# Ledger of designs, part 1: miniprotein binders against q9bqp7

Scores and structures below are computed, not measured.

Target 1, 240 residues: q9bqp7
Amino acid sequence: VPQNWFPIFNPERSDKPNASDPSVPLKIPLQRNVIPSVTRVLQQTMTKQQVFLLERWKQRMILELGEDGFKEYTSNVFLQGKRFHEALESILSPQETLKERDENLLKSGYIESVQHILKDVSGVRALESAVQHETLNYIGLLDCVAEYQGKLCVIDWKTSEKPKPFIQSTFDNPLQVVAYMGAMNHDTNYSFQVQCGLIVVAYKDGSPAHPHFMDAELCSQYWTKWLLRLEEYTEKKKNQ
Below, numbering starts at 1 at the first letter of every chain, in headers, positions and changes, except where a header shows other numbers.
F, E and O are the ipSAE of ESMFold2-Fast, ESMFold2 and OpenDDE, as the mean of both directions, binder to target and target to binder. V2 is 0.75 times the mean of E and O plus 0.25 times the DockQ between their complexes.
[cut] marks letters that were taken out.

## First folded at step 1 (miniprotein)

Design Fd1 (at its last look DockQ between E and O 0.02; V2 from the best seeds 0.00; counts 0 for: pae E 9.9 > 1.5, pTM E .698 < .8, placed apart)
Fold by ESMFold2, look of step 2:
Structure Fd1 (fold): chain B 240 residues (1-240), chain A 81 residues (1-81)
Amino acid sequence: as target 1 above (240 residues)
Amino acid sequence: STEVYVIVEGDDPEKLEKIVEELIKLAEKLGAEVEFEVDGDTLLIWIEGLSEELAKKLAEEAKRLAEKHGVEVEVFIKEDK
């Protein structure tokens, strides 16, 4: 149980903005500041066994590929993820930006993998947009806010080498989603809130992506876990 | 092919390390390929290259090891199409 509980939802907000809301998705710029990001909090609160197992995996990869080969492998994985997010932002942007699309960006197995999910996505409200939780003092950059099968979601896009058919196999991703959700719901740059989440895991070979829907109850359960990680992070910084 | 997913929540690193080593050893004796990934407080172990019958035996042994060491584990078996 967190020592300093804070609600994930804001009862003063609706999930439907005013009828005159802008037709272009929000894109709040990320600002450099002292406040920690969601990903930094999660990275700095890994348990000792998590660090040990990650190091064991790294050593196995280095033995197989060599140190330079491992560095190249990890750089390529990062680049693939970056290009995937750029492609999705381009696809989900208004038609007025189609002339500036990178044609190679749209040609990937990852994009093929998510096509069946994109059929169920509509009403895009935000893309690659910064969020800040002023009370809990953290920031993030969410991928997308849109309707999925009629429910407004914070949507997080992931690439993976291995199938992730279960939400438990997405590790800390649900914490990331609810952290963005809680920040957005209490961020003065946003006039509406979101109560659901979606994690979409895409595959390089074009295999159908796995969607992991998170209703409000499941989001609340993960929110409690996020608050514990944030408390742990804060305690570590007190000792530094 | 049949895939086995073992998901472990790690509250006790010494118990977790023992379970992981025993599972890897067993999977390799059965001729399976084993990989794992860590994120947050969750460990995921992928085991591939088993028949459905052997995958079920491995899943039962994973549960037995978890009960022996008092560790929470979830085991899933996915059949390849």
Scores: ipSAE 0.006, ipTM 0.351, lowest interface PAE 9.9, mean pLDDT 78
Fold by OpenDDE base, look of step 2:
Structure Fd1 (fold): chain B 240 residues (1-240), chain A 81 residues (1-81)
Amino acid sequence: as target 1 above (240 residues)
Amino acid sequence: STEVYVIVEGDDPEKLEKIVEELIKLAEKLGAEVEFEVDGDTLLIWIEGLSEELAKKLAEEAKRLAEKHGVEVEVFIKEDK
């Protein structure tokens, strides 16, 4: 049980999104400060087992591609991930519909992969927007807040070359999502709260993306795990 | 913005953990965002929001850390044009 328990949901915020769909998604800039990011907390609190599993994949890739080939591969994977997020922001942003969409950004297998998910996405409330949990002292940049199948979600977009059909195969991504949810729900810059999460795993070959929907119960379970990771991070920092 | 990609190769999880911790600390000092993925025996660290100058410094430090721990490291600097 976390020593510093804090709720993921804010009882002071109404579950009813105020019917005024903001005409423009929120894009709050991330302020660089001494407050740890969600990603940093997760990174510094990975288990030796998680590190080991990740390490086995790379050795296989290096064995297959060679060192230079793996280097190129990694650079390309990152570039593709970035371009994918930029393309999604452009797709989901009403304002960017007026800018000449770089048609080249939209021509990716990843964008093809998520098309069936995008059909169920509406009511975009935030894109690439910073969240801060003032009490728990962490920050993050969330990809998207939107309605998925009529449920307001924090949506996290991931790229993969390998199928990730199970939420368990997304490692700490569920923790990242609930961390963003908890922060947003208590961030004064947001007038609404989220009760659901969605991890979307997009595939390079254009095969249908896997949506991993997280209901309020599952979010609450991962929130407890997130709080434990945050406590572990805080303890590690006191001992450094 | 300039992005730094650090690929750390090693079979010793404890060494990799130390490198990650030190790179994260450095990135924090620089006010950079750090993401990492571990796939197999490879740690992928990408650091965003750096100036070209800071990216170069981070790249040098990543190499130094890897050498210090006796692990293989590849560092790439990618400029957003």
Scores: ipSAE 0.009, ipTM 0.289, lowest interface PAE 8.8, mean pLDDT 81
ESMFold2 (binder alone), alone request of step 1: mean pLDDT 75; pTM 0.670
ESMFold2 (binder alone), look of step 2: mean pLDDT 74; pTM 0.664

Design Fd2
Amino acid sequence: STEVTVRVEGDDPELLEEIVEYLIKLAEELGAKVTFEVDGDTLTIRIEGLSEELAKLLAEWAEELAKKHGVKVEVTIRKED
ESMFold2 (binder alone), alone request of step 1: mean pLDDT 75; pTM 0.675

Design L1r
Amino acid sequence: SEELEKKIQELLELAYKLLELAEKLGDPELEMALALLEWEIYILALRLKEKGDPKLIKLAKELEEAIEFLKELAEELGDEKVLEEAQKLAQEIRRLMEEIQRK
ESMFold2 (binder alone), alone request of step 1: mean pLDDT 61; pTM 0.462

Design P1f
Amino acid sequence: SPEVIRKAQELAEKIRDLLKLAEELGDEELKRLIEYALELIKQLIDELRKKGDPELRLALIYLEWEILALAMQLEELGDEELAEKIFELADELEKLLKEIREK
ESMFold2 (binder alone), alone request of step 1: mean pLDDT 65; pTM 0.543

Design R1f
Amino acid sequence: SEELKRLIEYALELIKQLIDELRKKGDPELRLALIYLEWEILALAMQLEELGDEELAEKIFELADELEKLLKELREKGDPEVIRKAKELAEKIEELLKEIEKR
ESMFold2 (binder alone), alone request of step 1: mean pLDDT 63; pTM 0.536

Design R1r
Amino acid sequence: SPKLIKLAKELEEAIEFLIEALEEKGDPELEMALALLEWEIYILALRLKELGDEELEKKIQELLELAYKLLEELEKRGNPDVIQRARDLAERIKQLLDEIESR
ESMFold2 (binder alone), alone request of step 1: mean pLDDT 64; pTM 0.534

Design R2f
Amino acid sequence: SEELAEKIFELADELEKLLKLARELGDPELRLELIYLEWEILALIMQLEEKGDEELKRLIEYALELIKQLIDLARKLGNPDVIQRARDLAERIKQLLDEIESR
ESMFold2 (binder alone), alone request of step 1: mean pLDDT 61; pTM 0.473

Design R2fb
Amino acid sequence: SEELAEKIFELADELEKLLKLARELGDPELRKALIYLEWELLALIEQLEEKGDEELKRLIEYAKEEIKQLIDLARKLGDPEVIRKAKELAEKIEELLKEIEKR
ESMFold2 (binder alone), alone request of step 1: mean pLDDT 58; pTM 0.447

Design T3a
Amino acid sequence: SEEIKELAEKIFELADELEKLLKLARELGDPELRLELIYLEWEILALIMQLEEKGDEELKRLIEYALELIKQLIDEIRKLLEK
ESMFold2 (binder alone), alone request of step 1: mean pLDDT 68; pTM 0.528

Design T3b
Amino acid sequence: SEEIKELKRLIEYALELIKQLIDELRKKGDPELRLALIYLEWEILALAMQLEELGDEELAEKIFELADELEKLLKEIRELEKR
ESMFold2 (binder alone), alone request of step 1: mean pLDDT 73; pTM 0.585

Design Zm1
Amino acid sequence: SEELIKKLQRLLMEIWELLDLARELGDEELAEKILELYEKLRELIKELEEKGDPEVIRKAKELAEKIEELLKLAKELGNPELAEKAEELAKEIEKLLEEIKKR
ESMFold2 (binder alone), alone request of step 1: mean pLDDT 69; pTM 0.638

Design Zm2 (at its last look DockQ between E and O 0.06; V2 from the best seeds 0.00; counts 0 for: pae E 18.0 > 1.5, pTM O .637 < .8, placed apart)
Fold by OpenDDE base, look of step 2:
Structure Zm2 (fold): chain B 240 residues (1-240), chain A 103 residues (1-103)
Amino acid sequence: as target 1 above (240 residues)
Amino acid sequence: SEELKKLIERLKEYLKLLIEALKEKGDPRLADLLEWLEMLIRQLKELAEELGNPELAEKAEELAKEIEKLIEELKKRGDPEVIRKAKELAEKIEELLKEIEER
């Protein structure tokens, strides 16, 4: 049980998003503060087993590609991910910002992969927006807040070359999503609350993306795990 | 085509996951795996049509229809019989993948 329990949901906020469709999605800039990011917390609290598996994978890739080939591969993966997020932001942004759509950004297997998910996405409330949890003292940059199949979600877009048909195969992504949800639900910059999460795993080959929907119950379960990771991070920082 | 090779590799991976899920009685993920397998088989159909391989496209469409039926049956009954049919379907997909690799 987390020592520092804090609710994921804010009882003071209405569960009903105010019916005013914001004409423009929120885009709060991330402030570079001493406050740890969700990503940093997760990276610093990886299990020895997770670290070992990643290092073993890295060493295998270096053996196959060489050191320079692996650097190039890593750079390309990062660039592809970035371009994918930029393309999604452009797609999900209101039509007035569409004039600068680089058509080349839209021509990717990852964008093809998510087309069926995008059909079910509406009511975009935030894109590439910073969240801060003041009490728990962490920050994050969320990809998207929108309705998926009529349910308001924090949506996290992921790129993968390998199938991830199960939410368990997404590693710490569920923790990232609930961390963003909990922060947003208590961030004063947001007037609404989210109760659901969605992880979308897009594929480079254009294969249909996997949506991993997280209901309020599943979010609450992962929230407890997130709190434990945050506590572990906090303890590690005190001992440094 | 490189695209076909990637799709085959993906189908093999999903088929493996499906077979693993079929070992556990009543794995709730089985329906999701079948839905995704259906989508991949439909992509195989489309790619086969683009490549001018109507025989492969037809086989892919037949498999997609069989998967769709299994999904419907799974939604109604977590029955051992559905698991058997899903195994038979997995075998057919594996055979199709071998036929494609041997061409």
Scores: ipSAE 0.006, ipTM 0.224, lowest interface PAE 10.9, mean pLDDT 81
Fold by ESMFold2, look of step 2:
Structure Zm2 (fold): chain B 240 residues (1-240), chain A 103 residues (1-103)
Amino acid sequence: as target 1 above (240 residues)
Amino acid sequence: SEELKKLIERLKEYLKLLIEALKEKGDPRLADLLEWLEMLIRQLKELAEELGNPELAEKAEELAKEIEKLIEELKKRGDPEVIRKAKELAEKIEELLKEIEER
């Protein structure tokens, strides 16, 4: 249980953006500062058993691929994820001309995998946009805020080379989504709030992506877990 | 098969971690460990199909479905019944691995 509970939702904000808002999605620049990012907090509060599982996976991969092979594999996975996010930002931006660059970006199976999800996405309000929780003092860079099937969501895009999800991202990913949500809801750069989350797992072979919808109740449940991780991070830094 | 041996050893390692996690209510690793075990059990099903062992493939599929259901129950809350069911599941997996290793 967190010692200093703080609400994820802001009762003074509407969950419906004003109709007069511009059609260009927000892209707040990420400012470098001393406050921790969501990913840093999660990485530094992993349990010893989570770290053990990750190290065992790494060693199994190194055994199969060799040290250089594993390094190349992880570099390619990172590049594929980066290109996937760039392609999605391009597709979802109303200012992109698709013919000039999007054809090259659209040649991955990951983009094919999410096509059925994109048909249900509308009203894009933010893309690759920084969030900061002014009271709890953490920052993040969210992937997307848009309506999914009529519900405004923080959407997080994930890649998987096999039909099976990447466990590390799956383990902490709901915490990442709610951390971004809570930060956005209390960030003065945003005039609205979001009560739902969506995790979309895209597959390299183009198989239909799997959406994982998080309603407000589920988001509140994970928010409590995020607050505990943030408290653990803060205590670790005090003991240094 | 070397693939089967490697998969069995990996299953044993994750079962040990699951049993340790079940000693405490609300262990944050529980959902993650169940997801890893489901993945490994589905790999066992695929391998059983490649080896022409439909009986093993069916047993693996039933265990994978049971794990999936348990993950769904866990998402609602940290229910004491989930802990009991996870312990029973661990026993079922241990027995299956023993059957695979017998002559």
Scores: ipSAE 0.000, ipTM 0.104, lowest interface PAE 18.0, mean pLDDT 79
ESMFold2 (binder alone), alone request of step 1: mean pLDDT 80; pTM 0.797
ESMFold2 (binder alone), look of step 2: mean pLDDT 81; pTM 0.799

## First folded at step 3 (miniprotein)

Design Zp1 (at its last look DockQ between E and O 0.02; V2 from the best seeds 0.00; counts 0 for: pae O 10.2 > 1.5, pTM E .589 < .8, placed apart)
Fold by OpenDDE base, look of step 3:
Structure Zp1 (fold): chain B 240 residues (1-240), chain A 103 residues (1-103)
Amino acid sequence: as target 1 above (240 residues)
Amino acid sequence: SEELKKLIEELKEYLKLLIEALKEKGDPELAMLLEWLEMLIELLKELAEELGNPELAEKAEELAKEIEKLIEELKKRGDPEVIRKAKELAEKIEELLKEIEER
């Protein structure tokens, strides 16, 4: 049980999206500060087993691709991931920023992969927007807040070359999503609350993306795990 | 400062994770590698700001810029030269951290 329990949901915020569809999604810039990011907390609290599994994967890839090929692979995956997020931001932004949608950004297997998910996405409230949890003292940059199948979600977009049909195969991504939810629900910059999360795993080959929907109950379960990771991080930083 | 010591220890941890990640085999590893490299840039920039020594601060900023270039090269070419460069940068960061600890 977390020693410093804090609710994921804010009882003072109404679950009803105020009917003012914000004509423009919120894009709050991430401020550089001494406050740890969600990503930082998760990375520094990884288990030795998680680190080992990641290391073991990399060595296999280096053995298969060579050091050179693995670097190229690594580069391409990152670039593809970044381009994918940029493309999604462009797609989900109601402002036709007449910046020439680099048609090349939209020509990816990952964008093809998520097309069926995008059909169920509406009511975009935030894109690439910073969240801060003032009481728990962490920050994050969330990808998207939108309605998925009529439910307001924090949406986290992930790229993968391998099928991830189970939420458990997404590692700490559920923790990241609930961390963003909890922060957003208590961030004064946001007037609304989210009760659901969505992890979308997009595939390079254009195969249908896997949506991992997180209801309020599942979010609450992962929130408890997030709080434990945050406590571990905080203790680790006190002992340093 | 205690803050500088914490930054150094944090850099050491991320360097260790990076080096460990640079040694082993699996798909989620690239995104994590990049997240660690990005974190190293942030920590090196913070280190440069906290370093009361201008020469060491400049060295930290230069390493941050080299990692930024490495990330950009990683993004463009994925060349074996980039992992070698990542290892070399990791070694240079370790050397910088030793130089800071020895002062």
Scores: ipSAE 0.005, ipTM 0.203, lowest interface PAE 10.2, mean pLDDT 81
Fold by ESMFold2, look of step 3:
Structure Zp1 (fold): chain B 240 residues (1-240), chain A 103 residues (1-103)
Amino acid sequence: as target 1 above (240 residues)
Amino acid sequence: SEELKKLIEELKEYLKLLIEALKEKGDPELAMLLEWLEMLIELLKELAEELGNPELAEKAEELAKEIEKLIEELKKRGDPEVIRKAKELAEKIEELLKEIEER
């Protein structure tokens, strides 16, 4: 029950860019300021139960690996995720043949995992691009905007060590996607809007990635949940 | 027995947090409920291994099995009856913990 509801879609915009739009994907630079990022909002509004589960997992990992071993593991997971996103940006860039590719970026289980998804991705409009919701005052950095099976989507790439065959098992990922979507649809740096989302969960062992498609109705349902999280964050900040 | 005391206190705190979340307006996301139920299974299996009383250990294992069935129901649909069953299971776990502490 958000107090300050705002629509996710912009009826003044087309979901199809006009012919004069450049074929080079947008890369709007991220501006860090006082307005919160999507990931910050979500991290600061985690439930007590979610925090408890994360802390128990951390304790088990530290018991197995030691404190230094856990720090190394965490750093390696971060680096693998970063390399995965870099590889995808390189693969999806129309000028990749003009760039030197790092062979290590292309040789990973995560890249193998997403191959069947990539053959259905086309019409890339944005890569690693900042979005800002000018009215609701939040910012984000989306991974990709492209067509998936003919539908223009905000696409979010995730790495995982556990199978996530259902969208329900992806926790806050749907909220990230709709928050980016809402921001993009009301950001003057973009001339078009997006009504669909896609979450792709890739696996380290190369097993086929799980795509989670979100149509406009599902996006609207998650948008309401995002607004509640943003409202909760704003109330916490107001009382600091 | 020190391990048993730690497990009991952890279960009590987890159950308190779970019950609070189930009473909040807007039901918890299904993914979060699944994670809570998986953690309960893990804790109950650890409890069963630490219990010296075979009858109480069997009760803990039976509760873990009931939660496994509830997870299967949740994956098919987020049914309001499943939320009621989750609350009922939390009460059964609390009752088991009281029985353990009395002995």
Scores: ipSAE 0.013, ipTM 0.427, lowest interface PAE 7.5, mean pLDDT 78
ESMFold2 (binder alone), look of step 3: mean pLDDT 73; pTM 0.686

Design Zp2 (at its last look DockQ between E and O 0.02; V2 from the best seeds 0.00; counts 0 for: oily stretch 30-48 2.25, pae O 11.8 > 1.5, pTM O .680 < .8, SAP 71.942 > 70, placed apart)
Fold by OpenDDE base, look of step 3:
Structure Zp2 (fold): chain B 240 residues (1-240), chain A 103 residues (1-103)
Amino acid sequence: as target 1 above (240 residues)
Amino acid sequence: SEELKKLIEELKEYLKFLIEALKEKGDPELALLLALLEWLIYILKLLAEELGNPELAEKAEELAKEIEKLIEELKKRGDPEVIRKAKELAEKIEELLKEIEER
C-alpha cells in the first residue's frame, strides 16, 4: 500500500461533460520546473529487469543493423513518432491551422493504422497539454483528452513495429496514462475529470492499431502502482 | 563516499545493460533509447556532483553534454552516425568509471 495515498479521481469535479464543448482543445505549455515529469519518475524507477530487456532489444537491433544502421533506425523511429504525434495533433485540432498540412505527415503507415480508432474519437478537450499534480508534485505532457466511444479518456498514442495486442506489452504506458489522469483530475487548469484511459498502439505497416481501453477500475489498479513508483522515486531523491 | 560507490555501480550496471542492449537482437523503440540516454545524463550529472575530484566531475559533465548533443542529433537526423557516437560515448563513460575506480 502506498504510504502517501491520494485518489486518482476528484470527488469535487463532476463527471458530466459541461455542455460547452470547448471549441478549441486546451494546450497548456509545459513549464520547465524542478518538478519531476511522469516520464522521469517512470524511467528512474524502472526495474533492473526492465532496463535489461530494453537493453537486450537494443543490442539485437545493433547486431542486425550495425551501429550506424541502428542509429538511423532509432532516429527514424523517433522522427516517425514525432511526425505521427504532430499529424495526430493536426487531425484532432478543430482549427484548420492553414499551415499547409504537410501531406507527407499524413502519408504514414501509423496514420493509416489509427484511422479506425480516430472514427471513435470525438469531443477533443486537450492536445499536447501539460498537467500538474500539485499535492503529489509531478508534471506531465499528455497527448490527448477526448471521448473514445462516448467515454472521456486520456489517450496516449504509441508507435510500434511489433504487435502489442495486450496492455501488459505496453510496459509502463498504463502508469503514464493514469499518472496523467490523476494529475489532470487535480490540476486547477482543468474544469473536468477523466475516468478512463486509452493506449493506442499504431503500427508502421498500416495494420490496424490496437486500442487498450482502461476503465475506471483498471485505472485505479494502475494508479496504486504509479503511487508506489512515485514513492520509490521520492525516496531515491532523498537518499541522493 | 558510499553514495558515490553506489552511483558508480548503478552507472556500471546501466552501461553494461546499454552495451548489452546495443549487441542483442530485439525491438526497443527510439523512445526507449532516448530514455536510456536521458538516464545516463542524469547519472553522469549526479556523479559529477558527488565526485570530490573536479577534473573527474568536469569529465562527467562533458560526457553528459556530449550525450545531450547526441540526443539532439537523434531527434534531428536519425543518422547511423549517432549510434556510433553513442557507443563512443559509452566507451568514454567506461573509461571515466575506470579512472574513478583507480583513484
Scores: ipSAE 0.000, ipTM 0.214, lowest interface PAE 11.8, mean pLDDT 80
Fold by ESMFold2, look of step 3:
Structure Zp2 (fold): chain B 240 residues (1-240), chain A 103 residues (1-103)
Amino acid sequence: as target 1 above (240 residues)
Amino acid sequence: SEELKKLIEELKEYLKFLIEALKEKGDPELALLLALLEWLIYILKLLAEELGNPELAEKAEELAKEIEKLIEELKKRGDPEVIRKAKELAEKIEELLKEIEER
């Protein structure tokens, strides 16, 4: 139970976007550096179970690859994730359909993995867009806001290498989604709100991606957990 | 070998954490349980490669396959059976460890 509760949804906003809005998805630049990001909050408030799993994963990978090999491996995993997000932004942006696309950017197992999900995605409203919760004082960069099977969602794209999972990327995915949602719903750069979330886990080998849909009730449950993590972060900052 | 010893210790530690996760007062966090189960699959497959006994290696591979099936069931929202199946799985892993110690 958080001590300082705040609602995830904004009663002053419609969940139906204005029909006269521009057809180009929003891309709000990330400008604030003084307040913590969602990912920083989550990284600094990991549970003991999360720390244990991450530590054991690191030790196993170092045993297999060596310390330098592990550093190269993790750098390549982050690069693959970045390229995946860039490819999805290009695919989902209407202005990118007229430009020469990087053929190598679009040729990956991860892109093949999500093709069946993309068939159900429409009505893209935002791509790689900053969100800020001015009351709770945190920021984030959401991947996508679009309809999935007719429901407007904050969509978060994740990569996974089977059989060696990158554990950190999967633990806090629901908290990340609801934190972005709450920030967007209270950010003056957005005229609408979103009540649903979607986490899509794509696979390097091209295997079909796993979608994890979050309805409004589930989002509210995870919002409570996010507020606890944000409170924990704030308490740690007071001790410094 | 040293790799086999490390894998056995890792499996024991992950089994302890699985049991702890299953005993929480509320529902365990789904993402945590999924990550733990996927890690168990990985360790069991490595263990099967390091075991010289083909019967034990086959049992480790079969347990990994059972966990894969459990993960697919767990990803369905609202599945009421997930905790019971995870408990049964933990018991099967414990039995495998006992059989490894006998040999």
Scores: ipSAE 0.037, ipTM 0.487, lowest interface PAE 5.6, mean pLDDT 79
ESMFold2 (binder alone), look of step 3: mean pLDDT 74; pTM 0.710

